# Miniprotein binders against F-box protein At3g56470, part 21

Target 1, 367 residues: F-box protein At3g56470, of Arabidopsis thaliana (Mouse-ear cress) (q9lxz3)
Amino acid sequence: MVTRRRSKKKKKTKRKKQSSKEKEKYQTFINLPCDLLQLVISRLPLKDNIRASAVCKTWHEACVSLRVIHTSPWLIYFSKTDDSYELYDPSMQKNCNLHFPELSGFRVCYSKDGWLLMYNPNSYQLLFFNPFTRDCVPMPTLWMAYDQRMAFSCAPTSTSCLLFTVTSVTWNYITIKTYFANAKEWKTSVFKNRLQRNFNTFEQIVFSNGVFYCLTNTGCLALFDPSLNYWNVLPGRPPKRPGSNGCFMTEHQGEIFLIYMYRHMNPTVLKLDLTSFEWAERKTLGGLTIYASALSSESRAEQQKQSGIWNCLCLSVFHGFKRTCIYYKVDEESEVCFKWKKQNPYENIWIMPPLNLIDLPLFDHRI
Short names: E, the ipSAE of ESMFold2; O, the ipSAE of OpenDDE; V2, 0.75 times the mean of E and O plus 0.25 times the DockQ between their complexes.

## First folded at step 16 (miniprotein)

Design G86 (from G81 with I44V A65V; at its last look DockQ between E and O 0.70; V2 from the best seeds 0.00; counts 0 for: pae E 1.8 > 1.5)
Fold by OpenDDE base, look of step 16:
Order: structure tokens, then sequence, then C-alpha cells
Structure G86 (fold): chain B 367 residues (1-367), chain A 96 residues (1-96)
């Protein structure tokens, strides 16, 4: 009987020593200086960053902080024929086909903070949709014209989420509708029309520092401050060269950028001066990468000069049967004349992936 | 001295009636401003069955401005009565 007790003790002590040596090897990686930890995590692809976040609390915090800075937006493609959606991750160059029967007959309107604004033109229904969680947040119905633009301020999970659209422009007045999260109804605000008589439509809307900036197809910029209930037309006119076939407007850290696309020349980059409200031409994106789509555009400050993806305009492109993106470098040396073709604005949009992608049912098949 | 008048109009009712009301007031104020050669700013807000119209007039003579404000008030009250709407009107005069 005595011999069986000694064998069980030796197996427990070997398992404790192996578990302590594995813990010591994990402790040596856990105790990396913060700068070295940031350097290591910065070099990890998103998949490996997500895996590294599960190692410990310190690695989780560092991985999440670096994800916010380094996560590429994803591109969603909307089918014209079925309720199928294609998600493209530029960082992994991977596509994922998704079906959202709940979005049958809906078109995209806007994207921000990992959420889509979706509209059904037959029912006049509006909803927020998160394609990663499948969460839906409905709102009051609103009729919208086909060319009408709508934007929102932040994720609908925030009580500060505000929807904005211009519903009517007459000779005398402009009608703005706003919707706060959890409101029962739309707020209507009417202002004197100060737009030029050649007004056609708003092409771009961005939210920055509590204000909606609205760009017309004629290059007139207007602002709406929902806190002050203030609307004004700004004096500045972007230097638009003849033959522009599209534009993209984006916000980055309170700065507003406007990119004009051309068929036969390089894109023109403009930055808004927030003091004069004049547009200044820029030769570079100042280290930014802009993920451009016709309804909304995302921006990233690339800390990693090593990826080669800095000072880039990222655009959706179709190469045969593969939906992908192209990075166009916007620098003084860029001789590559990109032949931009205007796409249907509702065919694709950039979306921010959530920080916790590993916990999402959509990615269970990727482990 | 530049005198600023602010006329604030509050109305409650059905959204369709309130939309017709503020459109009629807007047209009336624009026509009046054109006839008098004055600059007028009009702000309309409609939320939860409540209409607010704010009219801002800037003029050089305080007496002419007060007469204009009373005339606007009378015209607004007349339109509200014709539509069967209850209206509250506040007039504020500020000398700058």
Amino acid sequence: as target 1 above (367 residues)
Amino acid sequence: SKVKITIRIEVTGDPEELEEFWKKIWELIEELAEKLGVEVEIYVTLENGKLEIRIEVKFEDPEEVRELAERIKELVEKIAKEMGLEVEIEVKVEEK
C-alpha cells in the first residue's frame, strides 16, 4: 500500500514544477518594460494583438490601446441582388461573407464608431446596425431622397448620439432634422437659406468637435451646431480644379480634410483652417491614412512607418471577382496617376471593427 | 445706438398645423422686412408638438423698431386666430 502514495506525490510535484516554469516563462514576458511591450505589440497583426490581449491585464491594456491606433477599418460591400454582405479586412487581406436577412431592402447611409446607419426606402425605416454584433437600434421613420445625406455624431450606445440631416432646401429657408438617442420624435430646425442659388445637394457630412460640417456639390461648406441650434454658411471655398469626379471629407482629431478626385490628375488634398474657415492645399496627409468611401471616410494616424501604409488614400476597388482596396500614396513624389472612377455611393463603406473581435460569433470560425 | 428686437412666438398643436403656421409667419415676416428695408433673422424650432419662432430685427431708431414689433405681434395673433391656434408672444427690446 505505501508505494502508491509516493507515485502520486511525485506526479503532483512535477506538474507544480512544470506549471511554475511555464508561469516563470510567462512572467518574463509580462515584465517587459512598457516601451518594449508597446514596441512588440505594435508589430503584431490584429489577429495576434487580439491573442496577446488574453495574456494578462497589462498586455490587454497595451493591446487595446494600440488597437485603437493601429486597427485598419474594414470595408463592407453591399450586394445589389441579395441580402449578402462582404466584409474585407485590409490588414489580413481576408473576405468574410455575411447574411443579414434583418436588413432586407435596406441601404447604407453612414458609418461611424463601428455602427452603420441603414435606411429602407420603401418603409422609410431607419436603424443603427452593428455588423459585428448584429445589434439593431431602431429610430422614428423619416422619408429621405435618394441623394439625401445623413450623418451621426457617435455610436448609438452613447446617450450623446445625434443624427443629422438636411431634409429640405428652398429659396428662402433650409430645414434640418435632428434626432437624439432615445427621443420619441425628430427635432425640426429651420434657418434662412444662405446657400448660393446654384445649390444642388450635400455630398459630404462630417461631425467634429460638436459640429456637423456639410459640403455641397458646388463646394459650399456649412456648419450646424446642435448645442447652440446654430446654422451658418462658411466663407471658404475649396480650390476645386475642373474635371473633379468625386470628393471625400473626413475628420481627424478636430481637423477637417477634403480630398478631390480627378480622372486624369492626382487627388487634391485640402485642410480646413478652423480660424479663418479657408481651405489650404496640402501636399501630404501629414502621416495620416484616409480610408475613403462616398458616404463616410475613416482616418488613422499610422505610427508604424514600417508598414509603408502612411500618407495613403485607401480606396475600394474591384479587381476582377475580388473586392479589395488600393493604397494611393499622397506625397510630393507620387507620380502614379490613379484613374479614379466614381462608384455607386451605396455599394461600399468603411467601418471600424470593435476592439473585442475575438469575443464575437463572426470570428469563432477564425480560431 | 443699434436696437435689437427679439420676438419669440410659442405655439402648441398638431405637427401639420404647426408646419403651415410657421410657413405663413415666415412669408409674412419676409414681406414685411422687404417693405421696410430691414434685415430680419428668423429661427424656427419644432419639437414634441411645440413650435418656437424667434425673429431678430436690428434697426437704428428705437421708436420705429417698437412700432414694427407691435405690428408683427398683431399680424401673428391674427394668423393664429384664423388657424384656431393658441399663441404666446414675447417681445424683448435691447439697446446696444
Scores: ipSAE 0.713, ipTM 0.901, lowest interface PAE 0.4, mean pLDDT 82
Fold by ESMFold2, look of step 16:
Structure G86 (fold): chain B 367 residues (1-367), chain A 96 residues (1-96)
Amino acid sequence: as target 1 above (367 residues)
Amino acid sequence: SKVKITIRIEVTGDPEELEEFWKKIWELIEELAEKLGVEVEIYVTLENGKLEIRIEVKFEDPEEVRELAERIKELVEKIAKEMGLEVEIEVKVEEK
């Protein structure tokens, strides 16, 4: 029937023009019953949730509560062509487009605790950037090779923050550079190369229990303890080499997990035995959700099933020339691939948003 | 009968000069170890204009190890003098 189809088209048209009119409508409904307020707020993009939280105490409390309950890591897409950035919350299927002109010429190196580590390969500048507050913490310059990885131990606002990178691997030795907050300069440490003589690059770095775990492209695991200035190559090897999508390594509450895809097969999850340093396969995540990309990982336990992202792997991988997100349920051996971008971004990375978004200015008005 | 000698070398100076120094020492110590058929471990740390090189040698004969340590010390002092650097060298001997 024409009228039935016209009403559906009007509903779609109404949703397409929802911008300023819907915002004003929600602000005039300050005295809504709690259940209706929660429904309305749950539909808002992050930007509008933040604006709505400034309305009154009741709206503030509702907005904050929904953020806490529904928070998950976000995926940041970095544009190839401009300074635009897209933050995507897969649990709510919401996005936000931002511009960070202060990051012009920078590429992302690592993400942890709500901070990005950014590097400019032309000027050798290194800085921490918080995309939620736009705070910047510049670091001493350092030359880095194209395939060099860098990680950090915790937020740069902590006096315990330590930056770590392997700057060179030769047949004879490995050079490590570290930077501890407020140090005068980078510290260089050099150790004999105990790796197999094949070409090795360190592709995954995780900080856990005071040490950095480093995985090579060949599956070799090494450990750097900065407090002891100690480097060691560990005996354990995964059963198979990383596949075409590589490996992902993550930490959760002191436990180290490795996720790899051999010959484009389904992902395999391994857990490191911290006593023997051997890898053991896990057939279940036990309620843990792991978000992994090439440069970072995040994990959540006891996440609600409401979003459908629970007890699974959320992996940022290549599918053809396009980066995409794959959700894989280990218990069910099933995969869902979500497509939501037409252009291939330069890079993407997971980041955890802060729970206290409401009390601070978070985004540029140029959005 | 296994003996371990630890040689610690400390130098202060310009970072570029110190980098040249530790690379020369590394190369020469490895060449010496190869010629003598001994096992050596070399560790280098450069921080705040201070270079530390730690050389660990394990050997069966305590007398030969002490003579090797003296040879390494002389070599390090020679290279330091050629580069105009002042070095401090400490040697520690441990027996199992």
Scores: ipSAE 0.506, ipTM 0.859, lowest interface PAE 1.8, mean pLDDT 75
ESMFold2 (binder alone), look of step 16: mean pLDDT 78; pTM 0.747

Design G87 (from G81 with D14S P15K I44V; at its last look DockQ between E and O 0.02; V2 from the best seeds 0.00; counts 0 for: pae E 23.8 > 1.5, placed apart)
Fold by ESMFold2, look of step 16:
Structure G87 (fold): chain B 367 residues (1-367), chain A 96 residues (1-96)
Amino acid sequence: as target 1 above (367 residues)
Amino acid sequence: SKVKITIRIEVTGSKEELEEFWKKIWELIEELAEKLGVEVEIYVTLENGKLEIRIEVKFEDPEEARELAERIKELVEKIAKEMGLEVEIEVKVEEK
């Protein structure tokens, strides 16, 4: 048993707690109209929330705050034969067709923060494209092998945006190109190839905690740290055979998940241990929903468990000639074989729509 | 499998150039086949400065088959251009 006098820090903290409690009580009385406004807004469908956000500054701030909880990713489908693009909103089960003739000949490479990275393999043109605003940010030309992947760290409008790609993998060397926002030229770095023989293709890339994690088609994981210009192959491989039907990889709040898909078996869920850099098998997605597409995926912590969409893979499908999606539950009680058909990686990708939807062409009611 | 793609590639060059070209094509096709989960048959002859490659791929979806064939053709042409080689490519898609 230890007896001690209360320190000044303890007494200061205790006094602050008691004063804050009394202040919270009085602030609740003073802010009653704001609390009632938030209650009303929380019950609005998304479309009505967007319309309400235009009423005044106070309503705008309340609507935007509550809207974020209800926003889901959208699926964009790319036509190979023309310049048409189909957007699918799974929360409203609505499709919208758009045309981007400026993207003729381009294919998608990655999606993050509402931006697409688009590449023309015939001209080697590369650009960021925002399908909601039609803003374009062109990049210097770049040659890239068919099976190599690209990624970027955040929206290209940020001064922190870093674009990353592996442009070439030979027997002895790996060539990495990066582009930092507002640079004039690509930065090229060549490293000794330390990857296992019998493969030279990266399948998945995620940016997390300032570095790019790159997964090969054989399950080998590599790391590129742009701040140190450092490349290395990490120890450990997944304890399971790589998915014969593809894989998905995503980051959420610093945690990295890998899902291997199999033709006639349940998916294997793996989580990276950031201390050991070994993969551990998991029975669930940790409460996340993963909106899965081949080049990049979106993840979200769902707040409404009653919908049954927590702990799910959201996958694109064709239903009655329409592009829609399905949800596959991933938990301990799932014993069914998943029979999802592997798709072309350039066919579709998930994208996060902007929070201010009222100014978008899709929601402009005056046109 | 409902669809068969046949891709025929013909390239002329020195023995060393053709062997390097073949290595790149083999690695590309095998990695694509593994990544996409499809079966591929590859037939190769190298005689008298001429390399002939026939690639047969079986698919269930005709649209995926046509898209893959176009992508393979584009990549093969690009590899040939990088090596300064002339290539002739014929693509045939058969639906059952």
Scores: ipSAE 0.000, ipTM 0.107, lowest interface PAE 23.8, mean pLDDT 73
Fold by OpenDDE base, look of step 16:
Structure G87 (fold): chain B 367 residues (1-367), chain A 96 residues (1-96)
Amino acid sequence: as target 1 above (367 residues)
Amino acid sequence: SKVKITIRIEVTGSKEELEEFWKKIWELIEELAEKLGVEVEIYVTLENGKLEIRIEVKFEDPEEARELAERIKELVEKIAKEMGLEVEIEVKVEEK
């Protein structure tokens, strides 16, 4: 009986000494003031942030929190000639080439929450695709016009994921199709057309606070509430100057931003007043960086002036053989920097990287 | 790209003259960039009756780069002369 008690005491003392040395090593990292910990982690590239997240629970929480705040969107380029895809990380200025034979003949439609909506115009197939995990979520087929826009509410891993598109606009009626995750079929809704007679196409779609906002090429904003099955045209018209060569619409924390691009003058930034549904011009992005692409645009609030990337419009640019992005400062002191080509809207899109990028096979070779 | 060209253009005039000059320079550079298939970055500052335009072009060939820079310079000088504006043009060619 006495020998079993001594063995249990030695195992308890070794566990206490390992737990105390682990606690002492953890205590040296835990004693960084939260502000200094945030400052150190904010300076870490995403790779080192993910490594730092494995250090302890406090570092994990801080690293994850700062990743959500400071992780820049990635640019994905879709080759026209092959099933190759180029991912660009603007934070590291690094490219990686990917091949997705499963997406042969597909074009991008939308990007949100790290997922792409992909469409095959020959088979009418739609799928969600995660380029980081290669996960595919198929859905029922839908014929789409080349200029037709489609959006979704959140990642397809959520049961609340909703797809939205306007399939037809006639003189009298608008036809909306919606698809809920795990639905068997598309829901069709028909509304009275209240758009102006000069309606042509929907150029931009964003989802914010349970509602789809749809901007026309004429600057008409429409709203679809899927919960109420309600469609309306909003009264507000964005001040559009002559010679606009493009626009981008994005959502940030329930706020809707619209950027008009021009050939001869700085971009005009507009913010939607959600009470009046009128557009107000803004001289600055209010500390936001907007990663703009023709189908969808991402936004980031940079809390830390240390990156130098605040109040910026980030656009994809094709520098000869290297795809990059350019940051246009949108402040009172902003120099006009222009890039000429209307890019093919399906050629590139911004995508959010996952928080666990290091655990992904894509990045194993970058260690 | 082995070569970076920077063309700096400074012009003084009325606001209306400088806006029209900028428009003509932009159209010129747009046409040249489309025709040559090159990327051009343009930075423009308009303050206090002074227009500053900085054009950045990246090339593989240094000779083609210099030839394009001289051609742009000649065309800009011509536009300025036709408008009766004084123009200063600096061309910098940087090999990387």
Scores: ipSAE 0.035, ipTM 0.395, lowest interface PAE 3.9, mean pLDDT 77
ESMFold2 (binder alone), look of step 16: mean pLDDT 82; pTM 0.804

## First folded at step 17 (miniprotein)

Design G90 (from G85 with T12E K58E; at its last look DockQ between E and O 0.86; V2 from the best seeds 0.00; counts 0 for: pae E 1.6 > 1.5)
Fold by ESMFold2, look of step 17:
Structure G90 (fold): chain B 367 residues (1-367), chain A 96 residues (1-96)
Amino acid sequence: as target 1 above (367 residues)
Amino acid sequence: SKVKITIRIEVEGDPEELEEFWKKIWELVEELAEKLGVEVEIYVTLENGKLEIRIEVEFEDPEEARELAERIKELVEKIAKEMGLEVEIEVKVEEK
């Protein structure tokens, strides 16, 4: 089965012959039964699926249905030397290089609901950026330290979008800044510091069921409830020491998972008990696939796939100049320990593409 | 029978001045609480040029509660005057 990927730039004379050849290909595909058409389209990477959807109404409906059902999170790589960005779909093992001059001088803070939160440390600008639509939503400026984390509760197109960061931790108090959609300015809230260790930094932030959960480098978990303006350090500690090679934290349908990474041990998977606020070790992800990155992670409850990416911890690795993913199955522990090295947190992040990709300007105007 | 004091301090002004103010109040209240052997909760909110400081303390003796509230109020008013700030102070005393 053949697909139209190029040859749009042929000369007029060759275009007449190529046009006749393309009409025969289009007629052949149009005459296929729907089930055979779906099999052909399911083999296409996303960019080719989008191009194929422009053929006819029948192809359009088939392509859109397959895109929505089979779209997985993408990994974005950020270049340090130019405005180039690499989008990687691990399910199709395809890369796409893009140019976002809008993001010149920015670094990533967080990803959720198909949006990136970006920060420029020289101008103190904050903006939401959607790499699939190129929509940009600027936020009020805020000074942030280099290792300071910032998260948000939902897409900035929602009336309930709330930005959250911990700006400082001193021996006697902790300072939180929040920004609610369409507010004039940042709100500052200060609480008594109840952390028990010196030099605590917050490594992970997730939003779940109306509250932010904040994990420190020492394994302490804090909770901020914005509706009550309430902050507290929770009593639970992981049963194992914090991972020497970092951690990932994610939320799925109200459940919170923490993954500690070690240099010489298999990862430790923990689930938060929402009644006691204590961590329980798990031997399985329970059908959950975690697409892990340092600043924020994506999770999906996926069924078995031909790609092999389901019920696993999906991690980006770098080998020479090529990038790929490894897939760690917690319930299939091997005799050789899992090997992982901590990466630069600003190098990459997972993002979920939007369901309505068909009118995506990035694919019509850039490539 | 425990008595809960809530002291609410409200100030408007320039964010930098308000930040200096709440830090001074925070230190003052913690020093006083330590000397009296009492546990205090302090909450600060700064939004749109408005500062709110809320101080919560629990006592068993209502007379000690009233005395502490007056001491805090007097000290807050002194600091506000030194900084040229106008403050509103509300004190509530609840018994349970």
Scores: ipSAE 0.647, ipTM 0.898, lowest interface PAE 1.3, mean pLDDT 77
Fold by OpenDDE base, look of step 18:
Structure G90 (fold): chain B 367 residues (1-367), chain A 96 residues (1-96)
Amino acid sequence: as target 1 above (367 residues)
Amino acid sequence: SKVKITIRIEVEGDPEELEEFWKKIWELVEELAEKLGVEVEIYVTLENGKLEIRIEVEFEDPEEARELAERIKELVEKIAKEMGLEVEIEVKVEEK
């Protein structure tokens, strides 16, 4: 009966040796110089970046830092026929279908800091919506015209969140409505109309350095400072080439860019001089990638020349049944004539994903 | 010497009444400014049932400036009374 005891000891020793070699391989990666660590992490897909962030504190800091720099905006598509939403990640070239019954009858107005401003034209309801968390922040009702633009300063989770819109333009006056987060009502500010007599609509609104910049369809730029309750029309006019079929305005680190789109010529890029308020034509985006949509546009400083995605316009395109984006390179060497077709402004918008996307239910559908 | 006049009007009431009020004041001030050949700046702020109207006018003659300010004040008080609104009016005269 004595013989059975010897066999159990050999199995424990093999498991310890595999675990030690995996630990040694992990230890060699943990000790990578910061430059090599950044280089390795910079090449990781977001999924692997998140996994790498769990390795150690140094890897966590590097992974988070690189996520902030390299997190591409996502494109939301709004169905015209149903309450379906399609999220597109250009980095992964993956679509996710979402349903938000809570947004039934709502249209998008603006996107910033991972939040959408949504409007119901039948009920005049406005709300902030986070498509990643499904959080809704309601606000007081406001009637909006179909072509009326609205913007907000930052995420509604901040007490400094301010909404801005121009509600009326008459011959004599302009009416501005502003709403601070958690206010009871809209503030109305009325100013003398200094816009050109041929004013039609504001097409683009951006918030930069505490000020709302509003571009008209005629190329007139106006500013509203909510802190001073000040409105003015800027002297500068963008050099508009004939035949433009749309424009995009974006802010990046206090700098304002205006891109005119054309059907039969390449986009023109303008940068605002904040000292003269004059527009200067730019041959390049200065290393930026601009994720352009009709209501709002996102910008990223692409440090990674290695991705080939730098000095690009990222534009929503529809190829048959597949919604995608295209990267148009805006450089001096760009011989490719990009044919832009104007889309419905409410069909799609760029949105910034949260840095913690892995903790969101949306991530489980991507795995 | 230029004289800058600032007229500040404060009114409390229902938002709809306040909107009608500032529109009437706006039209009135513009009509007066046109008749006098002067430029006026008008600023309106409406928040939480409070209306503020600020009117700024620059004149070369201090007496004409004061006369316009008193005329605006009288007309604003008249319109406010017709609408059943209580108004506070402050007039500042600054020499430049």
Scores: ipSAE 0.723, ipTM 0.910, lowest interface PAE 0.4, mean pLDDT 82
ESMFold2 (binder alone), look of step 17: mean pLDDT 80; pTM 0.774
OpenDDE base, look of step 17: ipSAE 0.591; ipTM 0.865
ESMFold2, look of step 18: ipSAE 0.548; ipTM 0.873
ESMFold2 (binder alone), look of step 18: mean pLDDT 80; pTM 0.772

Design G91 (from G85 with A33E I42V; at its last look DockQ between E and O 0.01; V2 from the best seeds 0.00; counts 0 for: pae O 15.3 > 1.5, placed apart)
Fold by OpenDDE base, look of step 17:
Order: sequence, then C-alpha cells, then structure tokens
Structure G91 (fold): chain B 367 residues (1-367), chain A 96 residues (1-96)
Amino acid sequence: as target 1 above (367 residues)
Amino acid sequence: SKVKITIRIEVTGDPEELEEFWKKIWELVEELEEKLGVEVEVYVTLENGKLEIRIEVKFEDPEEARELAERIKELVEKIAKEMGLEVEIEVKVEEK
C-alpha cells in the first residue's frame, strides 16, 4: 500500500527561476546610476518620460526633475489663413497641429509662463490663452496699434499678474497703461518723455525683478516699476544701433540679455549690468540657450552638456516648407553664417509647456 | 522704360505718426502719378515701429529720372522734418 507519494514535488522549482531573472532585469534598470538614469530619461520622448515616471518612485522623481530641467520652449506658429496653430517641440523635432476657433481673428502679443496674451484688432478684445489647457482669461478691452508691444509679469492664474503697455509716446509725455488681474479697469499713468527727440517705439519688453524693461527701436532702454509707479530712461546704450534685422531681449534669473541680429554677421550678445545700467558685450551665453522670437524670448539654462544645446541662440526658420528652429552657437570660436531673415512678429512665438503635459488632451492619441 | 528709380524710405515713430507719415507719402505718390503720367509701384512694410516704404518708378530719360528722384527725396525729407521724424532715404537709379 505504500508507494504512490513521490511524483508531485518537481513542478514547483521551475517557476521561481524565471521570475527572478525578470526581477533582476528590472532591478538592473532600477539600479541604474543616477547619471545613467538621467541620461536615459533625458532621451525619452515626453510620452515615454510619462510612462517611465509610472515605473517606480525613483523613476518618478527623476522623470519629474528631468522634465523641469529639459522642458525646452515650444514654438507656436499662427496660421494666416485659418484658426490653425502649429506647435513645434524642438526637443523632439515634432509638430502638433491644433485648432482654436475661440481665437478667431486674434493675434499674439506676448508669451510668458505657458500663457499667451492674445489681441483682436477688430473688437479690441484682450485675453490670456493657455494653448495646452485651452483656458481663457478675458480682460478689459484696449485699443492697440499694430506695432504696439505689450507684456505681462507672470501667469494670469497669479493675483500678482500685471499687464503693461506704452500706449502713447509724444514729444513731452509717455502714457503707460497697466492692468492687474483683479482690476476692473486699466490704470493710466503719464510720465515726462525723457527719450530722445525722435519718436521711439518699444520693440522689446521684459519683466525682471518686479520691473518692466522696455527697449526702443533706437536702442534706448527704459524701466517701469509698477510698485513705485516710476518710469525712467536708463543711461546705457548698446554699442551698436539695432540694424534693420532687429533684436531680441530676454530675462534669465534676474539677468537681462539683448541679442542684435546683423545681416551676414554673427549675433551680438549684450548683458545688462544692473548696477551701472550699461550693456557689456558677451562672447558666450555662459551655458544659456535663448529661444528668440520678435514679441518675447525665452531662456533656459542647459545643465546637460549632453544635449549639445548650450550657448545657443534658437531662432524660428523655414527650411523649405518645414517650420523648424535653428540653434546658433554663441561662443568665442563659433563663426556662424547667419541665414536668419526678419519675419512677421505675429507669425510665431516661443511658449513654455507646462510640467504636467501628461494630463493634457494634446497628447491624447486621437489627433 | 530705360530707367528704374528705386526710393527706399525708412522712418521710425509711434504707430499714429507712422500711419500719418504713410498717408502723406501716399498722397505724394498719387500726385506724382497724376503729374508725371507714370505708374508708380509702392511697397510698404510696417513692423516694430519702423515704416519701410519702397517707391519704384519707371522712366525713359535717365537725366529726368535723377532729377525726379532727388525731388522726391527732398519732398519726403520735408514731410519727415515737418512731422519731427527721422528718415533714412536711399535713392537708386538703374538703367535697363
């Protein structure tokens, strides 16, 4: 009666070894040195970065931290013929076509913190628009001239959001209009004109450390402090007048940069000394990449030398029929044959994508 | 026409002044077309507080064309001066 007990033991041992090798492969990816994990994640498309963030807490933290570090500005192109918008991600070299019927007849005025300021020249309507969320924040109407520049301080979701524009420059007076996000009306402020005798238009506006810096077409720099309701012209002038090709002004961490575009020359980079208000020429951007557009320019500190995108001026260009951007190195050794041409300022603008692009309908595969 | 005159005008100002300057230049062009009986091609670009105007006139006589070009330049300089605007004017006379 004794014999039949032996057979059942053998099948259990084979299943344990396969699960350990799969766990070891997953553990080898989880135990990537922080530098290699960063390198892998930095090369992941945003969609794959998102997927990678769901793998574990360490990958989540690395993916989120690297999204913050590696989010390049996107270039938005505005159609002249329809309510279509083309978003270009330079990091992925990908285009996304979007339709915003709610912006019919609107032109772009400014971009900051992932928001566009939009203006309808027929209705005089102003609104903030987030192309990623499709959020709209309307504001009181304002008549604006075609070449009038407007800027804002931060995202309209902040109670500290301030709109700024110069509405009139006469021989004797400068009229500034400001709008706080919670105001019902525009505040008008009038200051004595201390600009040169020639009528000056403001071509570039940046907000830095609570102050609006305004550059004229003649290269005169002025500042407006909204907290003090103070306007002044700064003494410093660029060593060269802006050529017919124009200039770009940007702010990065309280530093103000000005880039002059010359035909058949390398871009001239100037940095503002905030103590003397003089412009100093810079042979390098110090690891900064500037994403330049005529209305507003974005800046990024490229910490990762591995992208090859450091000390660069990024400009929108048409390469054949493709909308793209070109990176121009701005270093001591770079002789750049600059093939940039002046474009309509309202055709494109740089915009910062949100960090949480994951949850945005833009990445839903239905487009 | 044996001669092409190209007048390039660059003016900087506020938008209202640039628009008024453009209107005065347009009136000058219309007056030139009427008086000279010649077709005048005008190209205008308003961008970043800069108005660029290019006037192209086709003429038969090279000497008359130079005199006309200088006269147009003087009239444009006068308009700019009356408005208190800085103007840059380039004149090019090309024989075909």
Scores: ipSAE 0.000, ipTM 0.178, lowest interface PAE 15.3, mean pLDDT 77
Fold by ESMFold2, look of step 17:
Structure G91 (fold): chain B 367 residues (1-367), chain A 96 residues (1-96)
Amino acid sequence: as target 1 above (367 residues)
Amino acid sequence: SKVKITIRIEVTGDPEELEEFWKKIWELVEELEEKLGVEVEVYVTLENGKLEIRIEVKFEDPEEARELAERIKELVEKIAKEMGLEVEIEVKVEEK
C-alpha cells in the first residue's frame, strides 16, 4: 500500500514538472511581437483560431480581430411542424438540427447581434432567444397584428437595448410602442400620420446611429428618434411598383442600403444619402457581401476568394413563382443559386454566430 | 407665425380610459385644424399609467392666441369631466 502511494506521488511530481515546462514554453510563445502574432493567427482555420483565443488577452484580441473577417452569417430555418430548427453555415457547408422546446408556439420577429426576438401569438408572450447559448430574456407581453414588425437596437444584455414597433397606422395617426431595457412596461407614442393617404404597413426596420429607419410597403421611409420622441416621413423614395418580388433593408457602418426587386427583374441596390435622404442606385457592392431576409440582414467585407461566398447578395426571395434562396453578383448582373434548401423566405433568417465558439454545447469544437 | 401656443395635458388612469380620452382630444384637434385653417401639431405618450398630450398651434395675434388657448383648455376640461377624469393642464403662449 506504501508502494502504491509512493507511485502516486511520483506520478504527481512528474505532472508538476511537465506543467512547469509548459508554463516556460507558454510564456515564451505568448510574448511574440504583435506583427508575428498576427501572421501566425492569420494562417489558422477557425477551430484553431477559437482555441488560440483562449490563451491570453493579447491572443484573444488578435484572434477575434481576424475571426470577424472570416466568420459568415448562418441561416436559420424554422420548421412549423415540430418546432425544430436547422442552422446552416454556408462558409463551412455544415448543418445542425436542433430542437428548442422552450420556443414551442413562438414565431421569429427579428434578428440582430446573435439574438432572435420571438413572439407567441396565442399568449402574447415576447422573448429574446440566443440559439447558440439557449439563453432567454423575457419581455413584457404585447399584442401584435399578424403583419406587424418589431425590431431592436442591440443585444438584450445591453442596458441600451430598445424594442420598437408600429402598432397601427390609421388615416389620421400612427401609434408606436417602445420598450427600453429594464423598464416595467411599454411606452406608447402617437403622432399625426404624415404618410400619403394610402394603407401603409412598416415592413423593413433598421437601427443606425441612434434612430430607427422604417420603410413602408408603399416605399415611404420614416425616421423615429427615440431620444427626441420624434417621428417624421423622409422626402426620398424608392419606386413602389406593381410586381415587386422582395424588399430588404440593411445597415453597414452607418450606411443604409435598400435591395429590391420588381416584376421579376434583377435586384436593384440603393444607398441612402444621409444628407438629402434620397436614394441613389449602386452598380457595385464594393467588396461587401450582404445576407438578407425579410426580418434581418447582415453584411461583411470579404477578401478575395477567402470563403467561397463573396461580393454578392445572398437573398431569401421569391424567384419567378417559386420560393428560393439565391446568390446574386451585382457587378456581373448574374444569379448563382446555392444548394442549401429551397425554403419559404419568411421561414429563414440570417444570424451572426458568436465570435467565441469554444465552450458552446451545441457545436463540435473539432471543426 | 408670431405666437406659439403649447398646451400640455396630463391624466392618470387605466389604459382603456386613457385611450378613449386621447382619441377624443385627437378629434378635437382635427376639428380645430379644419376650422382655423392652420396646422395643429399633436403628440401623445402613454407610459406607466400616465397619459401626456401636447398640442402646439402657431398663430399670428398674441391676444387671439391667449383667447384660443383658454378656449382649448375649457374644451379639454369639458371632455375630461364628461369622462369622469381628473386632468392637469398647463398652457404656454410664447411670442417670437
Scores: ipSAE 0.517, ipTM 0.863, lowest interface PAE 1.9, mean pLDDT 74
ESMFold2 (binder alone), look of step 17: mean pLDDT 81; pTM 0.793

